# VH-VL binders against Mucin-19 (Muc19), part 5

Target 1, 175 residues: Mucin-19 (Muc19), of Mus musculus (Mouse) (q6pze0r851to1025)
Amino acid sequence: STCHVYGEGHFRTFDGESYSFDGLCQYTFLEDYCGQENGTFRILIESVPCCENGLTCSRKVIVTFQDQNIILQDGKVTAVQTAESTDCRERSANLYSIHTVGLYLIVKLLNGIILIWDKYTKVSVILDPSWQNKVCGLCGNNNGDLKDDFTTRHSSVAAGALEFANSWKTSQECS

## First folded at step 17 (VH-VL; from t1 with heavy chain S105R)

Design a3
Fold by OpenDDE, fold request of step 23:
Structure a3 (fold): chain C 175 residues (1-175), chain A 121 residues (1-121), chain B 113 residues (1-113)
Amino acid sequence: as target 1 above (175 residues)
Amino acid sequence: EVQLVQSGAEVKKPGESLKISCKGSGYSFTDYWIGWVRQMPGKGLEWMGIIYPGDSDTRYSPSFQGQVTISADKSISTAYLQWSSLKASDTAMYYCARQEWYDSREAFDIWGQGTLVTVSS
Amino acid sequence: DIVMTQSPDSLAVSLGERATINCKSSQSILYSDNNKNYLAWYQQKPGQPPKLLIYWASTRESGVPDRFSGSGSGTDFTLTISSLQAEDVAVYYCQQYYSTPFTFGQGTKVEIK
């Protein structure tokens, strides 16, 4: 299953729900162990507006996986090991792979999650069937039910896209 | 039916500007890339560049960077190729073609009928 | 840039006979993670736009006759027409879409002998 976002915040969840949201905060695009601190990965997204017209000129992506932070920004990828990590760089190098193929930058995590970035506004995540019912965020819950895709951070179903998306702000102080 | 329809043939003089169009129909225009390909008389195909109409992300071949401008208007499902100042060497057939997103059909699966551009004094 | 080189430049084949066109890339266009070759074959008949025949090096586009097949991996690829038909007279192009610019081969003209 595939989730993606592009442009001024056009989303398509894993279950096929389409919605638009143009927030300027940082949002949880996808994570596991929803609402918990023991998640194994987290993908965050931020829209970067154009200075000239306020449109979205890029979408920043931050991937946290084990002791690695992978940042996709300004057409480039940067990987930073967390300060708490004491493991060798050799071990960390096997946690993910990065390739540029065609128009895209592809990040593949050891857990099988594939992130595709066009180096501009479009971000896609591909999950294998093993991730069914195990994820949440702006991409939905990947449970095969379109009706509950707007499940919020608080495990309730939002009435609309705005409420749903706002629930996935990484900081509620951002407006 | 899925198709790309291009604007008609153009006859121009050196130094003139030109903008040709490629209109998509039968599919979601913003879900596919639109590439432009040049074919000079009796020659092969040359990849010029590509645009994603959904967000106007545009990539050029180094050979065509600064020589042409690729743009799109998603509201009317149309992509454009334009020159500010044509040269005789710009005489060619120009094709637009559709390309799907990553790990799908990333080859050019749908082509326009082509626009013949003739530049002569 | 990845250079695509086809061989031969022209080919004359009798009706019903096999036509073989080769395409070589200056570097590998195989993506290790998905094990796909980013190679396409196009057919261009006189006065017509190109038509997609093969993508991912060996997958036939819908509606393409079975006599067309693609093979190869890495840097060496082949388009085969098992039994040449009159309507197959055209110029054939390979294209890589592994890295920009998405370069084409110079083309191979297939004619009836």
Scores: ipSAE 0.855, ipTM 0.934, lowest interface PAE 0.6, mean pLDDT 94
Fold by ESMFold2, fold request of step 23:
Structure a3 (fold): chain C 175 residues (1-175), chain A 121 residues (1-121), chain B 113 residues (1-113)
Amino acid sequence: as target 1 above (175 residues)
Amino acid sequence: EVQLVQSGAEVKKPGESLKISCKGSGYSFTDYWIGWVRQMPGKGLEWMGIIYPGDSDTRYSPSFQGQVTISADKSISTAYLQWSSLKASDTAMYYCARQEWYDSREAFDIWGQGTLVTVSS
Amino acid sequence: DIVMTQSPDSLAVSLGERATINCKSSQSILYSDNNKNYLAWYQQKPGQPPKLLIYWASTRESGVPDRFSGSGSGTDFTLTISSLQAEDVAVYYCQQYYSTPFTFGQGTKVEIK
């Protein structure tokens, strides 16, 4: 299963729904929380406009996975722990790998999620089959049904992309 | 039928500008990279650079940085290679080629027929 | 930049005989996380554009005859034509797509002896 976004917010969900949404806030691209507290990861995205105009010229991606916070920004990747740990085995326990290969920066998580970034605006995520019907966000729910791909954060099905996408905003204070 | 169709042969003089085209058809143009490859007469292949038409992400070989401009117009499924001031050493065959996104072939799977550019005094 | 070196520069092979072309990269082009070698082979017949034969070092492109095979890993790669046909007369190029700038070998001309 593959989901992607590129350019001025051109999305394609895991189930194949295509839509456009060019919001300026931070949004949930993909997560397994889905209204519960027992999730294991989140992938958040932000469009980064050029200083001289409002067009998207980069994208920031934030991955939270266990106690790791992996940030893709400005053509670079940084990873920091979000919780205190003195055990170096946790840091080097093969939780993830980060490589630049071909045209891409690739983050592979131990949980079967692969994040691909062209270091510009395009981000795609590939899910291992074990994630079927276990995710939510701007990438949809990966259940094979196009009718509910616009399922909002609150489990209602939106009539259009704008309502759907804005429900996945991470802060109400951003407009 | 997936294909890349390039503009016709060009005969130019040093100092003139030139823009050649590569039109993609039979596939989703914004979902694939388009690369440009030079072949000097009787010589091998040289990667010049690549563009992702979906977002205009453009990369150049250091050997060609500043010498050419790679661009695309996704509304007409066309990529371009452009010189502002041609030199005799630009005489070559120029190919465009398609490359898939990650987790596929990722090699150049479809090539245009080539555009012969001749620059002579 | 990753330098790709082919050998030989040219070879002549009798019809039905085996042709072997070697390609060496200046550094490993194996990506351990997906276990793929980022190497392609192209065939270019006179007056024609290049044509993809092999990608991921050993995977044949659709429509490529079984007599073409690719092998090798890391830095050393081989294209083999098991039984040369008249239509196989061409220049063959290896190419790495592991890191930019993507680079080609200098080419190997294959002809009938």
Scores: ipSAE 0.741, ipTM 0.887, lowest interface PAE 1.1, mean pLDDT 89
Fold by ESMFold2, last read:
Structure a3 (fold): chain C 175 residues (1-175), chain A 121 residues (1-121), chain B 113 residues (1-113)
Amino acid sequence: as target 1 above (175 residues)
Amino acid sequence: EVQLVQSGAEVKKPGESLKISCKGSGYSFTDYWIGWVRQMPGKGLEWMGIIYPGDSDTRYSPSFQGQVTISADKSISTAYLQWSSLKASDTAMYYCARQEWYDSREAFDIWGQGTLVTVSS
Amino acid sequence: DIVMTQSPDSLAVSLGERATINCKSSQSILYSDNNKNYLAWYQQKPGQPPKLLIYWASTRESGVPDRFSGSGSGTDFTLTISSLQAEDVAVYYCQQYYSTPFTFGQGTKVEIK
């Protein structure tokens, strides 16, 4: 299954729901926490505006996977281990791969998640089928049911995209 | 039917401007890349650059950077190739071609019929 | 830039015989994570636009006759026409789409002997 965002916040969820949301904060694109503490990853996104017209000119992506923070911004990738880092037999080198191929920067995680970034505004995530009904965020819940794709962070189904998307903001410091 | 239809042949003089078009139909125009390929008379194919109409992400071959402008108007499903000042060496056939997003063909799967541009005094 | 070199520049083949076109890239165009070679083959008949024949080095595009096949990996690739037909008279191009700028081979003209 595939979710994407491009441009000024044009989303398509894993279940095929399309909506527009041009928020200026950081949002949960996808995670497996979903209201619990036992998750294994988060993918966060931020729109990076241009000066010219206030249009989105790029996107920052932050991937938290095990003890790694993988940051996609400014056309490049930076990987940083957390304070709880371990020095085990090339553990970091075996957890993910990062390559530029074709028009894309591609991050493949060991857990079967593939993140594709055109180094501009479009971010796409491909999930292995094993992730069905195990995720949440701006990409929806991947349960095959369009009726509950707008499930908020608080487990309610929003009537529209704005309420849904704003619920996935990661900090109340934005308005 | 998926098609790319280009504007008609052009006969121009050096120094004139030109904008040629490539209209996509039968598919979601904003979900595919549109590339431009030059073929000079009697020569092979040259990749000029590519645009993603969904967000206007545009890439140029170094050989063409600063020489042409690639743009799109997604409201009418049309991509453009533009010169501000044509040279005789711009005489060529120009093709637009469609490219799918990651994890599909990713090659140029659909080509326009070509636009012949002739630049001579 | 990745340079794509085709051989031969031209080829004359009798009807029904095998035509073989080679393409070499200046560096590997295999992406190990998806195990795909980012190579395409195009056919350009006289007076027509190019047409996609093969992508991912060996996958035939829909509607392309099965006499066309692609093979190879890494830096060395081959397009084979197993039984040349009159309508196969064309120029054939390989193209890498592994990294920008995307580049084409110089072309191989196939004629009937």
Scores: ipSAE 0.731, ipTM 0.880, lowest interface PAE 1.1, mean pLDDT 89
Fold by OpenDDE, fold request of step 23:
Structure a3 (fold): chain C 175 residues (1-175), chain A 121 residues (1-121), chain B 113 residues (1-113)
Amino acid sequence: as target 1 above (175 residues)
Amino acid sequence: EVQLVQSGAEVKKPGESLKISCKGSGYSFTDYWIGWVRQMPGKGLEWMGIIYPGDSDTRYSPSFQGQVTISADKSISTAYLQWSSLKASDTAMYYCARQEWYDSREAFDIWGQGTLVTVSS
Amino acid sequence: DIVMTQSPDSLAVSLGERATINCKSSQSILYSDNNKNYLAWYQQKPGQPPKLLIYWASTRESGVPDRFSGSGSGTDFTLTISSLQAEDVAVYYCQQYYSTPFTFGQGTKVEIK
């Protein structure tokens, strides 16, 4: 299953729901925490407006996985370790890989999650079937049911895209 | 039916401007890249650049950077290739072609019929 | 830029015989994570646009006859027409889409002997 966003916030969830939203806050694009503490990964997105016309020129992506923060920004990728390790280079090398192929920068996590970024507005995540009904965020819950794709951070189903997306702000103080 | 239809043949003089078009139909235009390929008379294929109509993300071959402008109008499912000042060496057949997103068919699976551009004094 | 080199430039083959076209890339176009070769083959008949035959080096496009096959990996690739037909007279091009600019081979003209 694939979820993606592009342009001025055009989303397609894993289950195939399409909606538009382009807020200026930080949002949970995809995670497996879903209100619990035993999650393993989190993908955050932020729209970066163009200086000249105010349109979305890029999307910043932050991936938290294990002790790694992988940041996609300004056409490049950087990684920051969040925990001390005796062999951080070896650990990092085993936790994710980065490749530039065709038009895309690709980050593959050890857990099989694939993140695709065109260094502009397009961000996609590919999940294998093992992630069925195990995720949440702007990408939906990947349970095969379009009717509940707008499941909010509070485990309710939003009436519309705006309510849904706003529930996934990382900070509710951001407006 | 999925297809790309290009504008008609052009006969121009050096120094003139030109804008040719490529219109998609039968599919979601904003979900695919549109590439432009040049073929000079009796020669091979040359990748010029590509645009994603959904957000107008445009990439050029270094050989064509600054020589042409690629654009798109998603409201009418049309991509464009334009010159500000044509040269005789721009005489060629120009094709547009569709390319799908990552992990799909990233080759050019649908091609326009081509637009012949002739530039001569 | 990745340079694509085809061989031969021209090929004359008798009807019903095998035609083999080679394509070499100046660097590997194999993506290790998905084990896919970013290589396509196109057929261009006179007065027509190119037509996709093979993608991912060996996957045949729908509607393409079984006599067309692609093989190879890394830097060396081959297009094979197992039994040349009259309608197969054309120029064939390989293309890499592993890195921009996406580049084509110079083409191979296939004719009937």
Scores: ipSAE 0.867, ipTM 0.940, lowest interface PAE 0.5, mean pLDDT 94

Design a3
Fold by OpenDDE, last read:
Structure a3 (fold): chain C 175 residues (1-175), chain A 121 residues (1-121), chain B 113 residues (1-113)
Amino acid sequence: as target 1 above (175 residues)
Amino acid sequence: EVQLVQSGAEVKKPGESLKISCKGSGYSFTDYWIGWVRQMPGKGLEWMGIIYPGDSDTRYSPSFQGQVTISADKSISTAYLQWSSLKASDTAMYYCARQEWYDSREAFDIWGQGTLVTVSS
Amino acid sequence: DIVMTQSPDSLAVSLGERATINCKSSQSILYSDNNKNYLAWYQQKPGQPPKLLIYWASTRESGVPDRFSGSGSGTDFTLTISSLQAEDVAVYYCQQYYSTPFTFGQGTKVEIK
């Protein structure tokens, strides 16, 4: 299944729900162990507005996976190792792969998650069937039912896209 | 039926501006890339650039960067190729073609009928 | 840029006989993660736009006759017409879409011997 966002916040969830949201905060695009602190990965997104106008010119992506933070920004990818894994630097060499193919930059994590970025506004995540019912965020819950895709961070179903998306802000202080 | 229909043949003089069009129908126009390909008389195919009408993301071949402008109006499912000042060397057939997104058919599966542009004094 | 080179430039084949066109890329266009070759073949008849025949090097486009087949991997690719028909007279192009710009081969003209 595939989730994607493009342009001025056009989303399509894993289950096929489409909605629009163009907030200027940082949001959880996808994570596992929803509502818990022991997740194995987290994908965050931020819209980068144009300097000349209010349109979205790019979308920044931050991937947290094990001891790695992978940042997709300004057409480039950077990786930073977290301080918690200083003793196992050699093990980090194969946690992910990065390729530029066609129009896209592709990040494949060791856990099988594939992230696709066009270096502009398009961000997609591909999950294999093993991730069914195991994820949450702006991409929905990947349970095969689009009716509950607006499941919030608080495990409730939001009435609309705005409430849903705002629940996935990484900081509630951001407006 | 899925199709791309291009604007008619153009006869122009050097220095004139020109904007040709490519209209998509039968599919969601904003979900596919639209590429432009040049074919000079008796020559092969040249990839010029590509645009994603959904967000107007535009990529150019280095050979055509600054020489032409690719744009799109998603409200009328139309892509454009334009010149500010034509040259005789711009005489060619110009094709638009559809390209699917990642992990689909990323080749050009649907082509317009072409627009012949003739530039002569 | 990835350079695509076809061979031969022209080919004359008798009706019902096999036609073989080769295409070489200056670098590998195989993506290791999905094991796909980013190579397409197009057919262009006189006065017509190109038509997609093969994508991912070996997948035949819908509606394309079975006599057309694509093979190869990495840098060497082949388009085969198992039994040439009169309607197959055309110029054939390979194209890579592994890296921008998405370059074409120079074309191979196929005609009846």
Scores: ipSAE 0.872, ipTM 0.941, lowest interface PAE 0.5, mean pLDDT 94
Fold by ESMFold2, fold request of step 23:
Structure a3 (fold): chain C 175 residues (1-175), chain A 121 residues (1-121), chain B 113 residues (1-113)
Amino acid sequence: as target 1 above (175 residues)
Amino acid sequence: EVQLVQSGAEVKKPGESLKISCKGSGYSFTDYWIGWVRQMPGKGLEWMGIIYPGDSDTRYSPSFQGQVTISADKSISTAYLQWSSLKASDTAMYYCARQEWYDSREAFDIWGQGTLVTVSS
Amino acid sequence: DIVMTQSPDSLAVSLGERATINCKSSQSILYSDNNKNYLAWYQQKPGQPPKLLIYWASTRESGVPDRFSGSGSGTDFTLTISSLQAEDVAVYYCQQYYSTPFTFGQGTKVEIK
């Protein structure tokens, strides 16, 4: 299944719900925490406006996976190990791959998540079937049912896109 | 059903400007790349560049950077190729072609009929 | 830039016989993570735009006859027309779409002998 965002915040969820949300903050695009502490990844997004035009000219994506932070910004990828990764277990460089192929920058995570970025505004995420009913965020819950795709961070079903999307905001400093 | 329809043949003089068009129909125009390909008389195919109309992401071949402008107007499902000052060496057939987003064919699956541009003094 | 070289430049083949066109890239166009070769073949008949025949090196486009097949991997690729028909007279191009700028081979003209 596929979720994407492009342009001025034009989303399509894993279950096929299309909506527009022109948010100026950082939001949870997709995660498996969903109100629990035992999650394994987060994907956060921010719209980056053009100074000259006020339109979205880029997108910043932050991926947290297996104590790694992978940042997609300015057409580039930066990966850093978090300070919280003090486990005695061996770190492996096989946790993800990053390649530019064709027109895209592609991040493939070991857990079966593929992130595709055109180095501009469009971000797509592809999940294999094992992730059904295991995710939440602006991409919806991937349960095959459109009726509850607007499930907020607090597990309620919002009536519209604005309430839904604002519930996934990560910064209290944004209006 | 899925079609790319290009504007008609052009006869121009060196130094003139020109904008040719490629209109898509039968599909979601903003969800596919549109590329431009040049074919000089009696020669092969040359990739000029590509645009994603959904977000205006535009890429140029280094050979054509600064020579042409690729643009799109998604409200009328149309992509454009534009010269500010034509040269005789711009005489060629110009094709637009569609390319799918990631995880599909990613080759040029649908082509326009071509626009013949003739530049002579 | 990845240079695509076709051989031969032209080819004359009797009706019903096999035509073979080779395409070589200056570097590998195999993406190991998805095991796909980013190679396409196009047919261009006189007075017509190119038509996609093969993508991912060996996958036939819908509506393309079974006599057309693609093979190869890495840097060496082949288009085979197993039984040439009169309607197959055309110029054939390979193209890589592994990295920009995308590039075409110089073309191979196929004629009836």
Scores: ipSAE 0.727, ipTM 0.883, lowest interface PAE 1.1, mean pLDDT 89
Fold by ESMFold2, fold request of step 23:
Structure a3 (fold): chain C 175 residues (1-175), chain A 121 residues (1-121), chain B 113 residues (1-113)
Amino acid sequence: as target 1 above (175 residues)
Amino acid sequence: EVQLVQSGAEVKKPGESLKISCKGSGYSFTDYWIGWVRQMPGKGLEWMGIIYPGDSDTRYSPSFQGQVTISADKSISTAYLQWSSLKASDTAMYYCARQEWYDSREAFDIWGQGTLVTVSS
Amino acid sequence: DIVMTQSPDSLAVSLGERATINCKSSQSILYSDNNKNYLAWYQQKPGQPPKLLIYWASTRESGVPDRFSGSGSGTDFTLTISSLQAEDVAVYYCQQYYSTPFTFGQGTKVEIK
């Protein structure tokens, strides 16, 4: 299954729901925490506006996977280990691969998640089938049912995209 | 019914400007790349650059960077190739072609019929 | 830039016989993470635009006759026409789409002998 965002916040969820949301904060694109503390990853996104016309010119993507923070920004990728782990097996070469191929920067995680970024505004995520019913965020829940794709951070189903998307903001300080 | 239809042949003089078009139909125009390919008389194919009309992400071959402008108007499903000042060496056939996003064929699967541009004094 | 080199530059083959076109890239165009070779073959008949025949080195595009096949991996690739027909008179191009700028081979002209 595939979720994407491009342009001025044009989303398509894993289950095929399309909506627009042009938020200027940081939002959870997808995660497996979903209201619990035992998750394994988060993918966060931020829109980056152009100085000259205020339109979205790029996206910043932050991937938290195990004790790694992988940051896609300004056409580049960097990885920083968090201070929360003593696990000796956190070598980056074993946890993910990063490659530029075709028109894309591609991050493949060991857990079966593939992130595709055109180094501009479009971000796509492809999930291995093992993630069915196990994710949440702006990409929806990947359960094959459009009726609950607008499930908020607090497990309620929003009537519209604005309430849904704002529930996935990571900080109330913004805006 | 997926088609790319290009504007008609052009006969121009050096120094004139030109904008040729490529109109997509039968598919979601903003979900595919549109590339431009030059074929000079009696020569092979050259990739000039590509645009993603959904967000205007545009890439150029180094050989064509600064020589042409690639753009799109997604409201009318049309991509453009533009010269501000033509040279005689711009005489060629110009093709537009469609390319799928990641995780499909990612080659140029649909081609326009071509636009012949002739630049002579 | 990845240079694509085709051989031969021209090829004359009797009707019903096999035609073989080789293409070499100056570096590997295999992406190990998806195990795909980023190589396409195009046919350009006289007076027509190019037409996609093969992508991912060996996958035939829909509507392309079974006599066309692609093979190879890494840097060495082959297009085979198993039984040449009159309508196959064309110039054939390989193209890499692994890294920008995308590049084509110089073309191989196939004629009936």
Scores: ipSAE 0.734, ipTM 0.884, lowest interface PAE 1.1, mean pLDDT 89
Fold by ESMFold2, look of step 17:
Structure a3 (fold): chain C 175 residues (1-175), chain A 121 residues (1-121), chain B 113 residues (1-113)
Amino acid sequence: as target 1 above (175 residues)
Amino acid sequence: EVQLVQSGAEVKKPGESLKISCKGSGYSFTDYWIGWVRQMPGKGLEWMGIIYPGDSDTRYSPSFQGQVTISADKSISTAYLQWSSLKASDTAMYYCARQEWYDSREAFDIWGQGTLVTVSS
Amino acid sequence: DIVMTQSPDSLAVSLGERATINCKSSQSILYSDNNKNYLAWYQQKPGQPPKLLIYWASTRESGVPDRFSGSGSGTDFTLTISSLQAEDVAVYYCQQYYSTPFTFGQGTKVEIK
């Protein structure tokens, strides 16, 4: 299954729901926490606007996976071990791979998640089948049911894309 | 029927500008890359660059960077190749071609019919 | 840049006989994480645009006759036409799409002997 976003916030969820949302805050694209503290990863996104016209010129993607913080920004990828981790840096190479192939920068996580970034605005996530019905965020819940694809952070089903998407903001102080 | 239809042949003089078009139909235009390929008379194929019309992500071969402009108007499902000042060496056949996103064919699966550009003094 | 070199530049083959075209890349175009070779083969008949025959080095595009097959991995690739037909007269190009700029081989002209 795949989810993507491109351009001015044109989303397609894992279950095939398409919607547009052009927020400029940081949002949960995908996670397995879903209201719990026992999750294993988060993928956050931010639209990076062009100065003059406010249109999206890039995307910043932040992946938290175990004790790693992988940042896709400015056409590059960096990985930073979290401040509370004691793991060796060489262990991070066993947890994920990063390659530029074709037109894409590709991050493959050990947990079966593949992140594809065109180094511009388009971000795609491909899930291994083991993730069915285990995720939430702007990508929906991957349960095969379009009726609840707009499930908010608070487990209610939103009437429209705007309410749904804004519920996935990581800070309510951002407008 | 999925197809790419290009604008007609052009005869130009050196120094003139030109914009040729490639219109996609029968598929979701914003979900595929559109590449441009040059074929000089009697020569092989050269990749010029590519655009993702969904967000205008545009990449150029170093050989063509700064010499042409690739653009798209997604409201009419059309990609463009443009010169600000043509040279006689720009005489060639120009093809547009479609490329799928990651983890599919990713090769050029659909080609336009070509646009012959002739630049002569 | 990845250079794609085809051999031969031209070949003449009797109807019903096998035609073999080789393509070599200047570096590996195998992506180990998905185990795919980023190589395509195109056919360009006289007066026509190129047509995709093979992608991922060995996967036949829909509608392409079974007589066309691709093989090879890493740096060495082959297009085989098992029984040449009159309609197969064309120039054949290999292309890598592993790394930009994408590049084509110089082409191989196939003629009926």
Scores: ipSAE 0.739, ipTM 0.888, lowest interface PAE 1.0, mean pLDDT 89

